# VHH binders against p46559, part 41

Target 1, 369 residues: p46559
Amino acid sequence: MTAIEKFFTEKSPDSEQVLLKVIELGIDFLGGEWKNVDKSQVNVSRVHGGQSNHMFHVTSSTSATPYLLRIHRQPPSQVFTDTVNLAIFSERGLGPKLYGFFEGGRMEEFLPSKTFDVNDVLVPENSRKIGAIFPLYHSINVPVSKSRRCVHLMREWLNGYESLGGGDYEILPTTVNYSDHPKSVSIKDLNHEIDNFEKWSTEIFEHTLVFSHNDLASTNILELNSTKELVLIDWEFGTYNWRGFDLAMHLSETAIDYRVPFPPGIKMNGDLIDNPPNIQIFCEAYVEADKKLKNRSPSDPTAEVKALIQECQFFWPLTNLFWALSAMKHSLLKFENGVDLDVQARDRLAVYFHLKPRSQKIYEELSKK
Below, E stands for the ipSAE of ESMFold2; O stands for the ipSAE of OpenDDE; V2 stands for 0.75 times the mean of E and O plus 0.25 times the DockQ between their complexes.

## First folded at step 21 (VHH; framework vhh_7xy4_2)

Design cc1 (at its last look DockQ between E and O 0.58; V2 from the best seeds 0.62)
Fold by OpenDDE, look of step 21:
Structure cc1 (fold): chain B 369 residues (1-369), chain A 123 residues (1-123)
Amino acid sequence: as target 1 above (369 residues)
Amino acid sequence: QLQLVESGGGLVQPGGSLRLSCAASGFTFSEYYMAWVRQPHGKGLEYIATIDSSGDWTYYSDSVKGRFTISRDNAKNTLYLQMNSLKPEDTAMYYCAKGTWTEGKTKWRFDYKGQGTQVTVSS
């Protein structure tokens, strides 16, 4: 735990020390009216919902600019990436403004908003909005490595799993009822799966590389109260990836409910996995928005939408493999995040193997063209 | 006022069976996940069974899987736990717990639990 984390977690938000500290931060990074703010005029309230950070809403009874104080709980590497991404988005007006960053934390614009849940993202109109907003983010040129980090991460996690003593992994689905999966998978088997998808993706979809969110779950979507516009947050996994992977990541997450308040903390909906209700609307919106953004008219919008749907379907199982491998590794580390990671891993592997044949078929079809 | 009242506990021999009930009131029972948790003497709380609002989905800890069955009757606002093949290690205070919808994936949590019913498995 960092000193600043300790400071803000051990002291009450209404303590004099905290009040003075947030004034200091206001002065240092925002200046202006914060120089005239008295501790009696300041209110600090904890904001709930973030797993990876401590968040406080800092306000005053003066004209001083309120801000969101984020105290990091994440590893430094993730903090760095997340901060850089936020800074870029801030300058482009694609998210909350970054007011400042310091060791162990940052100050951000507080955006009165509603955080989406799993029900919100299933609303067709919301799905359309989300699909339409993706091209804006995918059009950003970020000066980071253009490598396929998702593949690297999968391999890293798998290696980590092995190094931690992990062996053959038994697939016993809990929240889904698939049976077309192997009983168990070896590390060798999983490496083979990664290799195959890397090969397929590189051969067929290399031209689709974009800066990607790679973790757009419902809780990472804000709807602004004032404008009802959507803002994407939590770019800790922000990196370049195949477009279809990023889109499929979001779509696949719409089938997962993390609102289970008891073990296992996760429930996957097989019906939504097999028949995502909004994939058409989502992809239509994407194609339309992308063309508008690029000032181009599609020659055949219907064909483009169909192609994008196929692309999403191709990457759908890979998103599950991605998180399965993460869950496998972190389970061995006894990481606690409100989700049984073994259950998550098993269920996602079941989904992966269930959907994999479709991806293979898509590859075979597209490779002949 | 929200209330959860457990019943059905008692002394039973190893291999025996018990059925616990939890009567719920003061909230819309049919809208919430429910769980059974237990606490052995001198030990922490253990989540052992979860059921969704509809009753169609259930989850069990490894310690009770295959032996215990959680169910609910939403019309009666009642949660049940059928316990079969009881073992001495099942001895604990058993609580009915109400799920909370508060957002955040950090911890499993309930916002309310009952007073509990004691289950003792002994020869």
Scores: ipSAE 0.739, ipTM 0.912, lowest interface PAE 0.5, mean pLDDT 93
Fold by ESMFold2, look of step 21:
Structure cc1 (fold): chain B 369 residues (1-369), chain A 123 residues (1-123)
Amino acid sequence: as target 1 above (369 residues)
Amino acid sequence: QLQLVESGGGLVQPGGSLRLSCAASGFTFSEYYMAWVRQPHGKGLEYIATIDSSGDWTYYSDSVKGRFTISRDNAKNTLYLQMNSLKPEDTAMYYCAKGTWTEGKTKWRFDYKGQGTQVTVSS
């Protein structure tokens, strides 16, 4: 824990020390509009920051610009990626404005909004809106490595698992009803799975390379109160990647409910795992919006939607492998987030192996062209 | 006002069966996840089984999987635990529990449990 994290977690938000500190930050990064603000005029309230950040909404009774204060809980590498990505989107008007950053934190625009939940993302109107905004974000040129894909983080997690003393992983028992998976899997096996998917994806889908969010769960989608427009936030997993992974990740997460008050703290919705009800309307909206953004004339819209659905289906198992590897590592770290991470890892591995044959068939079919 | 009343415990021989009931009142039973937990003498609480609000989804601890069945009747506001193939290790005070997921929690917990019903497996 950094000194700045300790300061903001050990003191009350209404303490004199915190009030003076947030005025100091306002002066330093937002300028003279904060210079004459008195501590009696300042309000600091906690905002839910998830697992990655402590977050505070800072306002005053003056005309000084309010801000969201984000104090990092995560290691520097994830902080660097998220901050760079925020800065890029901020400059393009596609996210909250970045007011400043410092060791251990940053200041950004507070967006009056509703955060989506697992029910909101399945509403057909919302599914259409989400599908329609992806191409805008995917069109941005981000000046970062194009070779660091989702598979890089997957390898980091698998290496971390091994370094922590992990070995062969037993897939049973599961809560999902599949039997077409191995009983156990070695680290060597998992490396081969990552390598094969990287090879397949690069050979067939390299033309789909875009800057991707890679973690578009419902909580990373804001609906602005004033306009009802959607904004995507929290780009800490952002990389160049195959767009199909980005889209499949959003769709796959609609089947996962983390709001379970007793063990195992996670519920896989079996009906949705490989057949989400919103895939058609989501992909239709993506194709329509992407076509408009790129000024393309329609050639065969129905065929384009079918191809995009196939693309999502190809990447679907990889999204489950991605989170399985994270859960395996963090279970050994004894990370506590209300979820039995071994239940998550086992279920995700079972889903991965169950769906992988469909991805292999898609690869074989498309590689003949 | 809010009450959970467990019943159906007793003395049973190894290999026997019991059915526990939990009568719920003072809240809208059909809106909540429910669980069974137990406390062996001189030990901490042990999680047993979870059931969702509709009764369609269940989860069991490894120690009871295949032997115990959790169920609910939302029309009667009653939670059940069918216990088969009972072992001496199942001897404990059994409680039903009501829980609500809350943002930011890091461990499972219940927000209410009853007074319990004793199950003793011996002879």
Scores: ipSAE 0.522, ipTM 0.849, lowest interface PAE 1.6, mean pLDDT 88
ESMFold2 (binder alone), look of step 21: mean pLDDT 82; pTM 0.836

Design cc2 (at its last look DockQ between E and O 0.50; V2 from the best seeds 0.00; counts 0 for: pae E 4.9 > 2)
Fold by OpenDDE, look of step 21:
Structure cc2 (fold): chain B 369 residues (1-369), chain A 123 residues (1-123)
Amino acid sequence: as target 1 above (369 residues)
Amino acid sequence: QLQLVESGGGLVQPGGSLRLSCAASGFTFSEYYMAWVRQPHGKGLEYIATIDSSGDWTYYSDSVKGRFTISRDNAKNTLYLQMNSLKPEDTAMYYCAKGTWTEGKTKWRFDSKGQGTQVTVSS
């Protein structure tokens, strides 16, 4: 734990020390009216919902600009990437403004908003809005490696799993009722799966590389109270990837409910996995917005939408493999995040093997063109 | 006022069976996940069974899987735990727990639990 993390977690938000500290931060990074703010005029409230950070809403009874104080719990490497992403988005007006950053934390614009849940993202109009907003983010040129980090991460996680003593993994679905999966998978088997998808994706979809969120669950979507616009947050996994992977990541997450308050903390909906209700609307919105953004001449929107749906379908199982491997590794580390990671891994593997044949078919079809 | 009242506990021999009940009141029972948790003497709380609001989905810890069955009757605002093939290690205070939607995903949580019912498995 960093000194600043200790400071803000061990002291009460209404303590004099905390009040003075947030004034200091206000002065240093925002200036202006913060120079005239007295501790008696300041209110600090903890904001709950983030797993990776401590967040505080800092306000005053004056005209001083309120801000969100984020104290990091993440490794420095992740903090760096996240901060760079936020800075870029801030300048482009695609997220909260970054007011400042310091060792162990940052100051951000507080955006009065509603955080989406699993029900919100299933609303067709919301799905359309989400689909329409993706091209804005995908159009950003971020000065990071253009490598497919998702493949690298999968391999790293698998290697980590093995290094931690992991062996053959038994697939016992809990929240889904699939049976078209192997009883168990070896590390070799999983590596083979990664290799195949890497090959397929590289051969067919290499031209679709974009800067991607790669973790757009419902809770990473804010709806602004004032404008009802959507803002994507938590770019911890922000990196370049195949467009279809990023889109499929979001769509696949719409089938997963993390609101389970008891073990296993996760419930997947097989019906939504097999028949996502909003994929058409989502992809239509994407294509339309992308065309507008790029000032493209009308071509064949129907064909483009169909193609995009196919991309999403192709990558759908890979998103599950991705998180399964993560869960496998982290389960051995006894990572606690309110979700049984073994259950998650098993269920996602079941989903992966259930959907994999469709992806293979898509590859075979597209490889002939 | 929210109330959870457990019943059905008692002394039973190994291999025996018990059925626990939890009467719920003061909230819309049919809208919440429910769980059974237990606490052996001198030990921490253990989540052993979860059921969704409809009752169609259940989850069990490995320690009780195949032996215990959680169920609910939403019309009666009652949660049940059928315990079969009881073992001495099942000896604990058993609590009915109401799920919550308000807290983050950092840990498993409940808004409320009952006073508990003691289950003792002994020869």
Scores: ipSAE 0.733, ipTM 0.909, lowest interface PAE 0.5, mean pLDDT 93
Fold by ESMFold2, look of step 21:
Structure cc2 (fold): chain B 369 residues (1-369), chain A 123 residues (1-123)
Amino acid sequence: as target 1 above (369 residues)
Amino acid sequence: QLQLVESGGGLVQPGGSLRLSCAASGFTFSEYYMAWVRQPHGKGLEYIATIDSSGDWTYYSDSVKGRFTISRDNAKNTLYLQMNSLKPEDTAMYYCAKGTWTEGKTKWRFDSKGQGTQVTVSS
């Protein structure tokens, strides 16, 4: 735990020490508008910050600019990407203004908003809005490695699983009702699956490389109260990647409900696993927005939408393999996040093998052209 | 005033069956996930079965899967646990629990339970 995290977790938000500290931060990063603010004029309230941050809304009874104070709960190396991405997106008007950052935390614009839940992402108009905003983020040139892709992290997790003493993984029992998967998989089998998908993706979709979120579950989507515009948050898995993985990740996560009480803390919606109800609307919105950003008139919008749907279907099983590998490693670490990680790993592996034949067929069709 | 009242426990021979009930009041039963948990003497709580608000989705721990069935009757505000092929290891105090989201927590938890009903499996 950093000194700054200890300071903000061990003291009450209304304590003199905290009130003086947030005035000091206001002066340091927002300037003289905070200089004459008295501690009696300051309000600090805790805002839910998830597993990665402690968050505080800092306001005053003066005209001094209010701010969101974010104190990181994880090591600096794990928050580096999120902080860099916030700075880049803030400059481009795609997220909250960044007022400042310091070791262990940052100050940003407070955006009055609603965090989406699993029901919100299934509303057709919301799915259209999400489809339309992806090209905005995908168009940003982020000055980071373009070679790490999602498969790099998958290999890190699998290597970590092995290093922690993991071996053959039993897929049964599951909560999903599939039988077209192996009973167990070896580490060698899983390395083969990663290698195979990387080969297919590189051969067919290398031209689709964009900076990707890679984790767009409903809880990472904010709807602004005043404008109803959407803002994407929590970029800690951000990498350059094939855009179809990023889109398929969002679509596949609409079938996954994490607002389930623990245990098991996770629920797979079998009706949605391979047939999201809004994929047509979502892909239509993406194609339309992408064309406008690139100043390209649509020549055959129906064909382009069909191709994008096929691209999402190709990457769909890979998104499940991605999280299965994470769950396998973190289960051995006894990582506690309110989800039964073995339930998640088993179910996602079953879904992966169930959907893989469709991806193989798509690869074979596209490689013949 | 939330109340969960478990009943149906008793002494049963190995291989026998027993059906537990949980009468719920003081909240809108049909809106909540429910669970059965048990506590063997001298041990911690073990979550054994979960059911969603409609009754269409269920989850079981490995120790009871295939032998126990959780169900609910939302018209009667009642949760059930059908226990078949009972083993001495199933001896425990059994509680029903209500799922909820607690302000200031990061995840949904089961946080309310009744006084329980004793199940004893012995010859």
Scores: ipSAE 0.091, ipTM 0.623, lowest interface PAE 4.9, mean pLDDT 87
ESMFold2 (binder alone), look of step 21: mean pLDDT 82; pTM 0.829

Design cc3 (at its last look DockQ between E and O 0.09; V2 from the best seeds 0.00; counts 0 for: pae O 4.9 > 2, placed apart)
Fold by OpenDDE, look of step 21:
Structure cc3 (fold): chain B 369 residues (1-369), chain A 123 residues (1-123)
Amino acid sequence: as target 1 above (369 residues)
Amino acid sequence: QLQLVESGGGLVQPGGSLRLSCAASGFTFSEYYMAWVRQPHGKGLEYIATIDSSGDWTYYSDSVEGRFTISRDNAKNTLYLQMNSLKPEDTAMYYCAKGTWTEGKTKWRFDYKGQGTQVTVSS
């Protein structure tokens, strides 16, 4: 735990120390009216919803600019990436403004908004909006490595799992009811799976590399109160990947509910996994928006949509393998975030093996063309 | 510094009782959900009991429901777990866990646990 995290988690938001600290931050990074703000005029309220950060809404009864204070809980590497991404987006007007960053935290523009939940993202119109907004972000050229980081992370997590003493992993689904998976997988087996998907993806989809969010769960989508526009937040995993991976990541997350108030803290909906209701409208919206953005007209929009759906379907299991491996490693580290990581890993592996044959078929089909 | 210090563990016969305590410091105890989790040897962590900040709401896993009681004394910054009718299956390291949030729907999530206290139920 960082010093600043300790500070903000040990003290009440209405404590004098916290009030003075947020004034100090206001002065240091925003200046202006914050120089004249008294602690009695300041209100600090905790914002809930994020799993990876402590967030506080800082306001005053004066004309001082309110701000969102984010105290990081993430590893430094993720914080760095997230901050850089936010800075870029801030300058481009694609997200909240970044007011400042410091060791262990940052100050952001507070955007009056609604954070989406799993129900919101399943609304067809919202799915359409989300699909339409993706091309904007995918069109951004970010001066970072163009390598497919998802593959790197998977290998890293698997290596970490092994180094921590992890061995064969038993697949016992809890919240999903699939049976077409192996009883257990070895580290060798999992490496083989990663190798195969890397090969397939590189051969078929290398031309689709884009700057990607890679974690667009419902809670990472804000709907602005004023305009009803959507803003994507939490770019801690922002890096270049195959387009289909990023899109599939979002779609696959629509089937997962993290609102389970009790352990295991997660529930997957098999019906949504097998038959995602909004994949068509989502992809249609994407294709349309992308073409508009590029000032191009598709020769065959129907075919393009179909192709994009297929692309998403291809990457769907890989997104689950991705998070399964993460969960496996972090489980051994006894990481606690309210979600049973073993349950998550097992369920995601079950989903992976359930959907994998479809991906293989897609590869075989597209490789012949 | 945030600290959770568990105590009260030990060896007990089946059908016996133990009372675990967790002394909390370094944070505003009364603002957070708290929980007890346990880890049997060679197994993963199991959430067994959760209590809200006020102590008015509690949750138990099926495995301990009716046998264990979670409570708290905010004035003393202490969390308790009364364990009755103990079974060999209850043998595990028991941890006190701090809630992540002070408000909202994610209050049941936890981000810190103590060093644990060993509970062994054996004849």
Scores: ipSAE 0.026, ipTM 0.405, lowest interface PAE 4.9, mean pLDDT 90
Fold by ESMFold2, look of step 21:
Structure cc3 (fold): chain B 369 residues (1-369), chain A 123 residues (1-123)
Amino acid sequence: as target 1 above (369 residues)
Amino acid sequence: QLQLVESGGGLVQPGGSLRLSCAASGFTFSEYYMAWVRQPHGKGLEYIATIDSSGDWTYYSDSVEGRFTISRDNAKNTLYLQMNSLKPEDTAMYYCAKGTWTEGKTKWRFDYKGQGTQVTVSS
């Protein structure tokens, strides 16, 4: 624990020491608007920051700019990607303004907002808005490695699982009602699945590489109170990747509810696994927004939407395999997040094998051209 | 006032069956996830089965999967646990638990459990 983490953890937000410290930070990074602020004019309140940050909303009764103070719980080396992505997107108006960063923390614009839940992402107009915002982020040239893709992280997790003593994995019991999957899979089987999908994706979709969020569950979407515009947050898994994976990840996650108060802490909505209710509206919005950003006219808009739906369907099972491998490794690490990770792994493997034949058919159809 | 009253426990031989009931009052039963948990003597609580508010989705721990069935009757405000193929390892105090999701960090935490009903499997 850093000295600054101890300071903000061990002291009350309304203590004189904290009030003076946040004024000091305001002066340092926001300048003269904070110079005349007295500690009696300052309010500091905790905001839920999860496992990776302590977060505080800092305001005053003056005209000084309020800010969100983020104090990292993790070593600085582990926040590198998120900090770089925040800075890049902040400069482009695609997230909160970055007011500054320092050893152990940063200051950001506080965005008065509503965080989406699983019900919000199923509302047709919200699906349309989400589809329309993806091209904004996909159009950004982020100066990070283009060789690191989702399949490489999947291999890292599978190798980690093996190194921790993992072996053949039993898929049953599941909470989903599928029977078109094997009873168990070996590490060798799973490596073949990753290799096969990488081969298919590279042959057919390499031209679709974009910087991708890779984890757009509902909780990573903010709706701004003032404008009702959407902001994507938590770019921890951001990499270059095939755009269809990024879109399929969002669509697949609409079937997942993490609000279960008892074990297993996760529920898959079986009605949504095969046929997300808004995929047509979502893909229409994506194609329309992408055309506008690239200043192009399509020759056949209906064909473009159909092709994008096909891209999503192709990558859909891979998004489930992705999280299954993560869950397998982190279960052996005894990672605690309120979810039974073996239940998650088993369910997602069942879904992966259930949907994989559709992906294989799409690959075969497209590779004949 | 909120109450959960478990019943149906007792002494049974290995291989036998029991059906537990939980009568709920003091809240809108049909709006909540419910669970059965058990506590073997001298050990911590073990989560056994979970059911969503409608009854359409269920989950079972590995130790009881295939032998136990959770169900609910929202018209009667009653939760059930059908226990088949009972083993000595199933001996425990069984509790009915009420839970809701709340915003923030997810952890397994029920809002309230009943007084319990003892199940003893022995010959």
Scores: ipSAE 0.476, ipTM 0.816, lowest interface PAE 1.7, mean pLDDT 87
ESMFold2 (binder alone), look of step 21: mean pLDDT 82; pTM 0.838

